# VHH binders against TBC1 domain family member whacked (wkd): the designs that were tried, part 36

Target 1, 363 residues: TBC1 domain family member whacked (wkd), of Drosophila melanogaster (Fruit fly) (q9vgl8)
Amino acid sequence: MATAPRSLDTISLCSTVSSCPDRNGFYGGFQRTDKPKEPLSKAQIIAREKKWLYMIDNWSIYMSKNYKKIRDRCRKGIPKSVRPKAWFYLSGAYLLKKKNPNVYNELLEKPGNPTTIEEIKKDKHRQFPFHEMFLDEQKVGQIELFNVLKAYSIYNPKVGFCQAQAPIAAFLLMHLPAEDAFWVFVSVCDVYLQDYFIPGLEVIQNDAGILEGLLKKTCPPVYRHLQKHKVEPLLYMTDWFLCAMTRTLPWETLLRVWDCFLAEGIRVIFKVALVIIGASLSRHKVRKTCTGLCETLAVLRSPEEHIVEEEFIINNMMRLNLRVEDFQIEHTRQKARRAKQKAQQEAESSGSGNGHRRNMPTL
Short names: E, the ipSAE of ESMFold2; O, the ipSAE of OpenDDE; V2, 0.75 times the mean of E and O plus 0.25 times the DockQ between their complexes.

## First folded at step 20 (VHH; framework vhh_7nfr_2)

Design j3 (from g3 with S109Y; at its last look DockQ between E and O 0.66; V2 from the best seeds 0.81)
Fold by ESMFold2, look of step 20:
Structure j3 (fold): chain B 363 residues (1-363), chain A 120 residues (1-120)
Amino acid sequence: as target 1 above (363 residues)
Amino acid sequence: QVQLQESGGGLVQPGGSLRLSCAASGFTFSEYWMSWVRQAPGEGREWVSSIYPSGGSTFYAKSVKGRFTIARDNVKNTLYLLMDSLKSDDTAVYYCAKDSYFRLGDFDYWGQGTQVTVSS
C-alpha cells in the first residue's frame, strides 16, 4: 500500500505536555505516565533496601563469591532509593573512578575536537525534551550532558561521538552525579556495548544477524513474516541496541531492564528485543494487517502497551527458550554466513570484470 | 518544509551502472540517517540502504550488498546511490527517504521517486 510520509519524529508522536511533571520528571512524551505505580509493601521495600545497602558495603565479596544473589536481586528490581548507587557498583564504575581520581576533571579542561564538539552541541538538545532535567529552563542538565559527552570523546578518540550515545549519557545523568555518570557511561560504552560505537557500526550489523537467527528459533512464524516482507533487522533494532533501549521502553520497564542489563550484559537487550518482536507479531491477525515494510515497522516501533509493561517484559525474557550455547551457535553461523557472502560477491565481481568497484561522488 | 528530490534514473542493460542523487532541503541534513527504498511494479516497498548522519557508516539490504554504494555530501545536502552490476529485478522506482531522529525504519519524509529500468 502507498502511505503518506510521516510528519512527526518518534519524540513528536506525543506533542501534548502537562503543566506538571509525572513522578519521573516527564512533562510529556511517551515515557510520561499518569498511572500511579503500585507500590511494594512498606516491609518489602525496607527489606530490599537493607539487603542492597549491605551488598554494596560488601561488594567485592558478593561479586566474587555470591554473584547469583546480586543477579537475582537485580531481576526483582532495585529499589528506587538505592538504584543509582547499585548501578554505579554493578557497572564497575566505582573501580574506574577510584583508579582515575582526577581524569574526568582533566578531560573537561581539554578543548576537544572542534568537529566532534559541534556534533555534540547539535545533538544534546534532542535528549528527553519533555523531561524536567533537559528543558531549556533547566540548563544544568544540558551543561552536564555536554560535559560528559565531550569528556568521553577525548577519553576514547576511536569512537569520538556517536549520536546514539547522547540518550545513554542523558539517562545516566538523571540518576547520578556527573562524574559518577561519566564512569558508568564509559563502562557501558566500552564494556557492555563494546565496539558498538566505532565508526562503521560493524558490530551492530553482526548482532542484527544474531538477533535474526535467534528469532528464527524462538518464533518461526514471525521470522517468516519478516523475511517475506523483506523487513531486515537493522531497520528496527539499531536504535534499540545502540541506545540500550533508552528511547524504546516505557520508563518503569526501562529501569527494570537496566537493572538486569548492568548485571547480565548484552544478552538482556537481545532477550528484550525478542520478546517485543515475538509478542508484537505473534498473532496471525496482526501479521495479516502488516502487508508491507512500513506497516510492519510501525507495529514494531509502537508496541502495544501490554507488551512493554515491566512484568511482561521481565517475565517473558526469563522464559525465553534460549541458553548461552544458542547465542554462541548463532554467532558462529553469522560469521560463516558473512564469509560465504564475501566469497560469492567477490566471485561475481571477478567474473564480471567491471574494473571499478565504486563510482560514487567523493566529498 | 522538508523536500527530497531524486534524479539519475533511466534505462540500463543488465550488468550496467547508474548513479542516483537526492537533493535535500528544509531540515538539518547532517543530523539524520538517510535511506533509499525501492518499489518494483506490483510489489511492496523494499529497503535498499541507509547511511549514518556523518556518512561514516553504511547499511545495505542483503539483495544489494556488494553491488550498491550509498554516500552523502553534507555540504551539498545530497544523498547518492551508486548502483553497479544491475539486474532485471533491480527495476523499480527508487525513493529517497529521511528517517526520524536516530530511528531507522521510521521514514517520516519521502521524495517523489526516480524510475530505474534494467532490461535488454
Scores: ipSAE 0.803, ipTM 0.929, lowest interface PAE 0.9, mean pLDDT 87
Fold by OpenDDE, look of step 20:
Structure j3 (fold): chain B 363 residues (1-363), chain A 120 residues (1-120)
Amino acid sequence: as target 1 above (363 residues)
Amino acid sequence: QVQLQESGGGLVQPGGSLRLSCAASGFTFSEYWMSWVRQAPGEGREWVSSIYPSGGSTFYAKSVKGRFTIARDNVKNTLYLLMDSLKSDDTAVYYCAKDSYFRLGDFDYWGQGTQVTVSS
């Protein structure tokens, strides 16, 4: 009696669509939260706001002389009221906008690549479908999402459009006016996630090797488990990295992670990934139940709620004893590995030189 | 209903080549990542390769990198795997898998598989 493979019950996250949005604009979905945020006292919030406003007014001085204070304040979380402005400055978008007056509007008037336009149109409705800004095609969010993505595709034709960019752009539009969101998006795509979206996705493939190396260092038991079951990083990190966690984390966690991400760069995404992977598979009992590829991936894709909680992520991210040098070492190792692989492929191709040029059909 | 049908499996000698095909139906093929996963006798499932919806980006497992080539024809709704320099360790049932939307490694549909045997 061949036990029929248990239909992985599509946990229809029947996210009960509420008639009212939550405090963040969500009617449903996994990013909706009805949990009260343990409120900082009003006095504390005001004090933080004042500090941020003062820093922003003196931004050039703080960035040059007091970056540590900026970083530390980002790690504590940016107050909701100043977060849009803070992100605009943290990302350098304010300089981009200043240097490129009216460029966004000029880009909006251009037709763009027809193929790219069709891809954007097909994808825009999938972004945060339970958020008030993106509920339907008539909502301002979907309209501006199309505009930002189109404008970027024209602005950087080397990238054009990648599906992973859409949730990032949508996320920014929730916080910023369209033009400001565009320039933050440009900064994120061209600087923070430099070359991530180039056709071929080579950068993330490289970073997969880095993540694996860092995991070997920080969580050896988890590394060994993933190796045993041949679970490669690309199978779980691709949406995490390419979407900058926008589709992965609860909303409050995502906001805090982005506060850090904009201050400290892509290393934050690595650290968050390491925390999730490490915590999800840390328990020996859990690893014993993960008997293969699919089970392991299921655990990584559906972390326990406490693992992705804001304070858990931030505290454990900060406790990761990873220095800048550790990333550089792994980067160098991966570069050397790729060079060796390329040399081997070239040697094999040169040795097979007497064989028939099989006409690869030009697809 | 989503359907995936693999073909092209067979017996091949070490060092030989084989081309697998997967015919897809019941969904918008061009919008999803597609993957190949294999399972050797007595072993667990092993990811082999994945391809981006537009076909411009491809990922390969360490075990097959440089030997296998994944491709897709979005007009024909067909996924391909060209396997070169085959080894005995490549003997497995090869499955075509559909990934969930922009979630590589989240396989929501599978084919029936096609047997590949590499033997002298």
Scores: ipSAE 0.926, ipTM 0.974, lowest interface PAE 0.5, mean pLDDT 91
ESMFold2 (binder alone), look of step 20: mean pLDDT 82; pTM 0.835

Design j4 (from g3 with S100K; at its last look DockQ between E and O 0.62; V2 from the best seeds 0.80)
Fold by OpenDDE, look of step 20:
Structure j4 (fold): chain B 363 residues (1-363), chain A 120 residues (1-120)
Amino acid sequence: as target 1 above (363 residues)
Amino acid sequence: QVQLQESGGGLVQPGGSLRLSCAASGFTFSEYWMSWVRQAPGEGREWVSSIYPSGGSTFYAKSVKGRFTIARDNVKNTLYLLMDSLKSDDTAVYYCAKDKYFRLGDFDSWGQGTQVTVSS
């Protein structure tokens, strides 16, 4: 009985798999980097570390009185040595863990939903396959990934499991012990990305309208191009938002974005998306070559390397003239639009009142 | 090899309904987003609808929202598109497309398409 070769979706990125991992644990893939990070002086790194440690030791005071300093330090980037602890505090996971002693271990003992368990098992091997923690099923990363995802699915049965959660959980496990990663993951899913993973994915559909509105404001030429070719935001933002950019950005960029994301929330993801979209399609020459849906999506899915560089993303994100009020305005607009659409559908359904109840076949 | 075969296209009057089917093979159907994309004569490709692997989540283009329903049967490896309240502007070749793993809009495979004509 010839075991049909599992079609490895050959992510045909011919990225030469090295025999040695990079500084971040990657043997290959687009997140592997051999570029030296422009070195902050050792003295600067130490000074930043000390500042972070002091803030963490005085976290309640800093969060209440000096949030601006926390935010500004996140925007500058969290030192590697303190990043796990910083994320644990920034996310509020330290409070969740403190309030829920042993809950993670209790969740590990529960069987979970069999269907969800099978879905997790099918998906866990696809997460960061070139990272040292996730190379095979015997690696601690895959084991803990299963555990964290299972535990969460039981913890929040309304969500259960979404494929988009797996790369987030895996990303956290690279930085944190499993229990700490679990609580940061809970915070990310239940607070930062609240209701994003509910079946129906309604929140991201709403946020697609917000992103489109913000794009109209920040990059009118790009907005017009996307409208002309009927390129809707859901076609490029779904994995960006649901995965919190974990599958989209180079590693160093991803880390900096997450430093900001945990400090400032989902608005950071919107701003990063706007920078990528705007920069990728900013040149008239590029838009002219994008003659349709597929060409436009190809450009958005494969941004030029400089566009996704750490400093480019952060600097342009900070230059976006978007206030909190701008997001609120777009949110209100989208809410009104949905209400109008619903009212129209209800009016059409009430007017067709004499029509045959089409028995939707219960599939 | 991935194979996608569309069926169910035809001629329909404005306001009518049509059901398209796409038979999928050569991959684990239940693990991928599936999409419908259409192309009208002389126009570019237009995204129509997409469905999550488990079938619990569906996305629709603004142009078809409220009129079209995407569904899937993972046991039968079949994608469906129910099209209600059809308009002349819905006249197109409809393609079944497979998305890359959790990359909606990144289409890696296409069917041959089925013709839908809405005409009085």
Scores: ipSAE 0.926, ipTM 0.975, lowest interface PAE 0.5, mean pLDDT 91
Fold by ESMFold2, look of step 20:
Structure j4 (fold): chain B 363 residues (1-363), chain A 120 residues (1-120)
Amino acid sequence: as target 1 above (363 residues)
Amino acid sequence: QVQLQESGGGLVQPGGSLRLSCAASGFTFSEYWMSWVRQAPGEGREWVSSIYPSGGSTFYAKSVKGRFTIARDNVKNTLYLLMDSLKSDDTAVYYCAKDKYFRLGDFDSWGQGTQVTVSS
């Protein structure tokens, strides 16, 4: 079917809304599922829960002496019953909250920047509109979302508020009480996604370059196709990274990716992105149909269901031949490239002088 | 209905400058990323630049970075592209495009385009 995608940003014209929520709280939208979860046995679930609770009771020891155990258990998936507490510890929010008693409540008492408050009010209605917590402004979820985003904007005025933060905060509120969600949110925004949300959005531009370099290494034919059609990474990866996949992945996959992300950091987001890009465009037959910018972006925006399934994403991101050193190499290359570009811009400015060029700006 | 109307194209010599405008209506302009995309004769579309809803963050394609400046006026609901140091390979129809809510590169509305020709 060659019909162009039809959508409105508020509610899709083709969306189905159910009269009751799915097991995750969704009445509709792409993250709703009616598929039953394939269960582990009850005994297996209980055993994993016990292991997680024991690790949490001994957290500082595991983090300092046996981090590989934490990582490996995150990769298996955190049992639903313990996931909120596990995320609270994985993120370091437990320590942040302990060090900052009453700070969240104090921030809520402050008025905040009026312009920022208006921006937050506009965005809070857009987050997970089909989820039971966020159906309307009277729901506790929208009230708590406003509070968390307002508190953060006061806590870190260098950032203030970025639209991409709203889905992250909303996602955390689905799992954690408001104050705990706030401290996980602070950790995600200030540590995991450090400087991502500073006006200018300079860090995501560096990470786009890193992703491009990693794609060249891991999937050369896909890299060449994207270069040929001038499909630059910022066009497809900006919301993937800035929203930490919260608007990109099916729900169960998103939960598993976050289990890994909070343990291993931003390189998990890079790996998930590489799996999506590679799997979506790996077949030559698919690349033949992607004859331009918009056709290629459409494939990346709507990956086949099997590509974004839980086990496919987790297994294939672990199969990528990428070490921590590979990320550091690309980071260093992008830092050097940016420095070289700034030096060239400074040389052109100092060497030209205003009004002495062949052409003058019309503005 | 979303409407985007470009203007300001024309013929210019290599090294010259030009300013494109795009008048927007039918949506809350200040809530969306806006983009410029161009199409040279016989070629596919090429992304040029995008700007964050407030105007505080700007992205540029590698081919135009340092030469082009994207800007917006959220009072007048107008998107701009200031093009300096124009080259013959900048010759194209330039389209104003609206992205879906915080989904950069997911264009749901386009203008009719304005021709830019760089010829000596």
Scores: ipSAE 0.793, ipTM 0.924, lowest interface PAE 1.0, mean pLDDT 88
ESMFold2 (binder alone), look of step 20: mean pLDDT 82; pTM 0.838

Design j5 (from g3 with K98R; at its last look DockQ between E and O 0.54; V2 from the best seeds 0.77)
Fold by OpenDDE, look of step 20:
Structure j5 (fold): chain B 363 residues (1-363), chain A 120 residues (1-120)
Amino acid sequence: as target 1 above (363 residues)
Amino acid sequence: QVQLQESGGGLVQPGGSLRLSCAASGFTFSEYWMSWVRQAPGEGREWVSSIYPSGGSTFYAKSVKGRFTIARDNVKNTLYLLMDSLKSDDTAVYYCARDSYFRLGDFDSWGQGTQVTVSS
């Protein structure tokens, strides 16, 4: 009785699995790269490393008095050798760990919610399957991924587990020891992406309205195209935002985006999304070929390689004329819109007062 | 092989209600986002609603928000769409779609569709 091969959902990733991992640990997939990184001179790298180490040694002073320098250095990219430590400090994870000694180990000893545990087990093998740390269930990466996700689900029972968290946790585990990765993960989930993972996913639904408003401001032709074809932001932004671009961007781009994300917050994710959307649909010729929902989504889901390149993303993100106030304005607009919708629903429900309480069958 | 089969379509008056069902087979239903997409005569496809694998999170298009309710029964491998306060503009073929793993809007499988007609 030949056990039917489990249909690996063929993400049409370029199927060439190499026998050797790339410089980042990938045997295949879209995040594998054989392109040499344009080398900063060794001298430049060393100089940047020294600057980062000095900042980290004086972190409290730099964060309080010289945040601009931290931000600007993040935008230039954090050297690979200091990136783990830099992320640990940028995220505030070093303070969380210091305040909560042994909490991670205590969480590992707890059984957790059985349903959540099963969900984590079902999902962990899907995370970066072409990376050396996550190739199989016996790899340290998958084991630690389970541990981090379980620990978090117990640490924050209001969230428990969302599938979107798994790629973030896995990504962090590639750079950090498990406990440090856990605390950075806590910071990302509870601070940077606050309430994003709560059941109902209301925050991302709200942020969809913000993204749409910002797109209207920054790329009016693209906004009109999306409106014409009724392509709502939730259809393309959900994995971008909930996974903090970990499943969307090439590896080098992802690293640079995360350097900025940890320094500047969720606004970086909005800006990256706006760059991708704007650039992918900027050409009239492309919009003309996108005659509907599916075609438009296909373009957004498969941006041209140059659009997602590191320098393209960073440079265009920096050129976006978006201030903090622009985000606040859109946030206020969306809040007002939701309040109006709720009031309308309440008015309609109160006017239909004589209608039979249709017992929603408790499924 | 992934199979999606819609049912429950029909003729309904404006202001009426209808319940659509989609029977799913050939995959682990509880692991996937599921969506409803509709297509009106002469129009393009329009996203209607999506539901998270566990059923705890639901998304709706602006056009149907507050009127439609998406639900799922993972034991029965069935997706539902409850449509209330139906309008003439809701007339369409309604399709059940599977989203690629954690990629909402990346529809990798479709049903044959069921006709919904809202007319006086």
Scores: ipSAE 0.922, ipTM 0.973, lowest interface PAE 0.5, mean pLDDT 91
Fold by ESMFold2, look of step 20:
Structure j5 (fold): chain B 363 residues (1-363), chain A 120 residues (1-120)
Amino acid sequence: as target 1 above (363 residues)
Amino acid sequence: QVQLQESGGGLVQPGGSLRLSCAASGFTFSEYWMSWVRQAPGEGREWVSSIYPSGGSTFYAKSVKGRFTIARDNVKNTLYLLMDSLKSDDTAVYYCARDSYFRLGDFDSWGQGTQVTVSS
């Protein structure tokens, strides 16, 4: 009775494929939703749309003098009809596009690195395979996905292409025309997830340490359980962070998290991760059944439905009481620990001894 | 049908070195993260190291960082673990594992394991 891997992707692979798409374009998979939820009246939706359009028309004023209003409206959720335009402004992509006329088209005309092109071709067919935009090679979504990823690889040759970028680019193309999606993608990869995709993937390793330190602060029993079973954060958080939750969350929750992420930055991803980890392992009875590495990882990859519901995630991330200062303190601490470890390894190598100086406690 | 076959284990003295190999078949090796996971007698499984599909990025558990090196040869479809400065605490069965597509730690296929013993 070998255990089959259980994850959001594994659960979705076992679900039924429908003959017609849901309201978001999905024929199947874990992100398909069969039962829409309608909490707002038509009048309320129209009122929120008008407020967003007014705010977009006055964007520079709101960003400079009333950012709190932007943030609060993002936390309430951006109306579906306005969301693509709101994301374009929130990300700063509207400025990037205006400052770089014709750059996207010029990048598309360039040949690109052949090795990188082959990597992109292999990965693009795996993105949202049950969504109407990406069903086959002839769909415009797959063509535009290739174009955006190729253009980016030429635009930022330090990165080239990272496998984790494909789901982000595909997700943006579901909302925006190709050139607009490209500039939001550039902003996400180069500003929001700065240096995440540089070969070596060293920034995510530092952020794994930050997440571990924040978990120790916010939920010590869960932290101790993960330490006991040697479940290091890179094992469960790498795809969460590198893909910006695009492969992790149910669709409606993902949209709400991105509304916040584009307004508030990477700390939103940290907070969502902490909510999932804490809520999934907070009950002692659950931890008691997690007798090893694989059992514990399975719980984190298959969170109970209520934990990843829209309002649970949004409300609990706001209740974590983690401020910008908490993240900066932990960032500095983890940087110092890595610098000390590198200096110790260099001293041990040059000093001929194979030994340890006393290290600071674990990351 | 995914198959993973480890080799290269054995008995070594403390401070010694070993190279483990894992032959992979039944899937497109170059598309997947690959991992090493170990299990000491009477203990649970412990993650050791993982490597990005191209080989350009490597992750290591705290307990082995700086002593072990993971590598892959995508032409020969082979995963490697070079273990230096071995300690008695490294004694375990070492498993080669495939991570599901870009989901590190979601080990969907395992080898039979190879024994590494560091004694005396």
Scores: ipSAE 0.763, ipTM 0.911, lowest interface PAE 1.1, mean pLDDT 87
ESMFold2 (binder alone), look of step 20: mean pLDDT 86; pTM 0.877

## First folded at step 21 (VHH; framework vhh_7nfr_2)

Design d1 (from j1 with S57T; at its last look DockQ between E and O 0.57; V2 from the best seeds 0.77)
Fold by ESMFold2, look of step 21:
Structure d1 (fold): chain B 363 residues (1-363), chain A 120 residues (1-120)
Amino acid sequence: as target 1 above (363 residues)
Amino acid sequence: QVQLQESGGGLVQPGGSLRLSCAASGFTFSEYWMSWVRQAPGEGREWVSSIYPRGGTTFYAKSVKGRFTIARDNVKNTLYLLMDSLKSDDTAVYYCAKDSYFRLGDFDSWGQGTQVTVSS
């Protein structure tokens, strides 16, 4: 079997439970930390809080005339005290809530799809099980998580419920009151991760190809290693992207990444992924120890601590030298490749003609 | 205890078909991605296909897309792989693998495997 720390079950190794929660509410798990946070001085924090509150009070002006200032302040990190309100505005949830008075409560009154409701009940207990809000069935966090997921499934029946949505909703409820969290959740699912959760998960498959193409550009030796061992990107990126890193990063890094993500969109998730993949497998000596699929996946699942630290992630995603047009080029290439694959598969199906009996369920 | 038991392997000629099954027990089957992974003689393990916990959504490795079909029966707790248009490169031991909760590619349990041989 794999050795610690490269075991495929690293979460089990980090599942020690403490008698009291850390500063972020965790009793255990890999997102718990007892490391001191040595931030800016109190005066610096207050100054940044004042700048953020002023920017929020003048949001339309900043968005229309000085978006770069918003983006740059997100990259520096949003002070803890203002972060929930900043996320509410960055996501556009403020406008969604204003335009839809009472809609959240109306959705909660509806019965919902019985199959979807049962799926939500099964999955909600899995979210952040060591966090104080979600420890057991009777915690308000569990009740609110069910309500947000149910309301969304009725709000967007094209999607219904995808398991990956549960950690996003839970994460938002740690920061925002339930209705506010719901509207940020709607924005994340319907705008930032547009069509990610439609059954079939076709968009994530396209984005896996985009990530692979970008990796070829940013770190060719790592790309070649993954090709050699037939480690396809869906195997390591699916939960990273579908869950918006909420289950992937140490807590403080996750907060910083989300500060950027809500300002700049999905490109942030791509960049964070590229940093993790590149830094984890960049050294030839590491690649030599990755003799196969499982060993390579283990390295990507359990990055060295320094790789997932706040400043390493933020600084290196800025250094990737990727521009918006690089993403558009890859999007176009993947769209063309997908069209060719569909045409080839249709030709092979029509030309097959041999027919076969299937005992497999169609589902 | 998680248990995965593959069956349905065998010897088949190129162009032929096989249906693999994997009986699962010891966990709530419908909550997990399930995968097929294969290992050819003298080679490392290669991902073949995965299926979403509640079914319907399927992912395929480039080498098998269009030829293989993965399916699951969440009532019978059984995973399937229908392999069509088999070629010699498909010769391998095929493993049923369970992922950890919603972490595709984090294979935490494996079956013993079933041999598929494609030979003239």
Scores: ipSAE 0.766, ipTM 0.914, lowest interface PAE 1.1, mean pLDDT 87
Fold by OpenDDE, look of step 21:
Structure d1 (fold): chain B 363 residues (1-363), chain A 120 residues (1-120)
Amino acid sequence: as target 1 above (363 residues)
Amino acid sequence: QVQLQESGGGLVQPGGSLRLSCAASGFTFSEYWMSWVRQAPGEGREWVSSIYPRGGTTFYAKSVKGRFTIARDNVKNTLYLLMDSLKSDDTAVYYCAKDSYFRLGDFDSWGQGTQVTVSS
C-alpha cells in the first residue's frame, strides 16, 4: 500500500529551515525573523510593563474611565511579558472564564461531533508547521490545538468548526495556556468576529461590500483599478479577515495588529486591509503592470516587505482617518443594496411562475 | 500532479441553461477551495464563483450572482457550475481553478477550459 506522498502544500519552501528557532519559536517560514527588533531601552520596557500591570490590576475601572489610554498603549504595542495577560483582559476572556468555571474541562470530556473531529484533525497539522509548538502531532501545541478547536465546536454548535479558526487558535496557544486561549478564542469568534464562521460565511460577504466602499473613499485610484479588472474583495480578503491576519502578516506586525484588534475590534482588520491594498497598488507603475485579475491578486498576496512592516502598518492605519461613522454608513449602504437585490430576485422568481401553467394539453 | 479537466461547454441561446463539470485529480479535492474563472474574447480573466472545501459556502461574482450555482461532489472529485439565464456577456472560456489551502483567489492550478457560447 504505497503511502501517497502527502502533498506538502508548497508553502514557499524557499525559506531556509534553520536548525535553531528564532526568538519567537520559528524554524522557518515567512514569519521567521532574524532581524533584531530595535530594542526599547530596558527602562522603557519596565516602565511599560508596570503601566500594564497596574491597568490590569484595576481593569474594570480603567476600562470604564480610561479606555483611550488603553487603546493608545495597545497602538504603541504591548510588552511581550505582559501581552498574554493583557490579551486575556482586553478580550474579556477573564470574565468568560470567571463565569464559566470548569466548562473548558467539561468540554474536553465530551466526544464532539465525529465529522467535526475529523475536520479538525485534517487541518491541525497545517497550522504554523515551522513553529516549535506545532512541528508534529506529538507536540503539545497540536494536542492543545485539537482540544481548543474541539471544545469550541461543542461550545458553539452553530459554528462548529471552520478552517479559518485553526490558525487563530494556534496563534493564541503560542501566547496563552490552553484554557485561557480557549476563552480568548471564544471571545474572538463569538464577539470580535461575530457570525463570521457560520456556514455560508454571509458576514464576510457583507463585509466585502464594506471594504470596497471604504476603499473607494480612501484610495479611489486603487478602487478604480480593482473595478476595471473585476477584482472583487472576497478574492483577497477572505483569509485576511477569517484568519484575523494570522496567516498574512509578519510576526511582529501581527502581534501589534492583534494588540490593536483586541482593543478596538474588527475595524482594525479593515484598516490593515485598506493599508495593504492601498500601499500595494498605490504606485501607478505597479497598477500598469497589473493587467488583469491574476497579476493584481499576485501583488495583493505578496505585498512588498516594507508595506507589511509593523510601523508602516500602524502609522498608515492611523492616517486612514476612518471614523466609526464611516463604517456605519457603509454598513447601511450594503444592507440596503442586499435588500434591493433580494427583492429583485424574488420578483424575478415570482414572475417566471405564471407563464408556463397554461398549455398542458389534456391528453 | 494536479489535473483539472473541464467539460460541458457548448452553444446555448440567451436565457438558456448549461452545466459545466470539472474533474479533479492529483490532490485531496475536499481540502481546497475550488473556483470557476472565465475569459471572454479579448478580455481578461474574470472570477465567476468559488466553493468552500467542505461545501455549504459559495461565493459568486456580482455579474453572475443569482444566475449561477457552484457545487461540488467531494466523493467524485468533481466541481460543477450550473448556469441559468445565460446572457451574451457570459460567452467565454470557463476554467476550473484550484486555490491554495484556505487562500481563496490564490489560484495554483488551472484546467484547459471549456468554451461557452451564448448566441441567438
Scores: ipSAE 0.917, ipTM 0.972, lowest interface PAE 0.5, mean pLDDT 90
ESMFold2 (binder alone), look of step 21: mean pLDDT 82; pTM 0.834

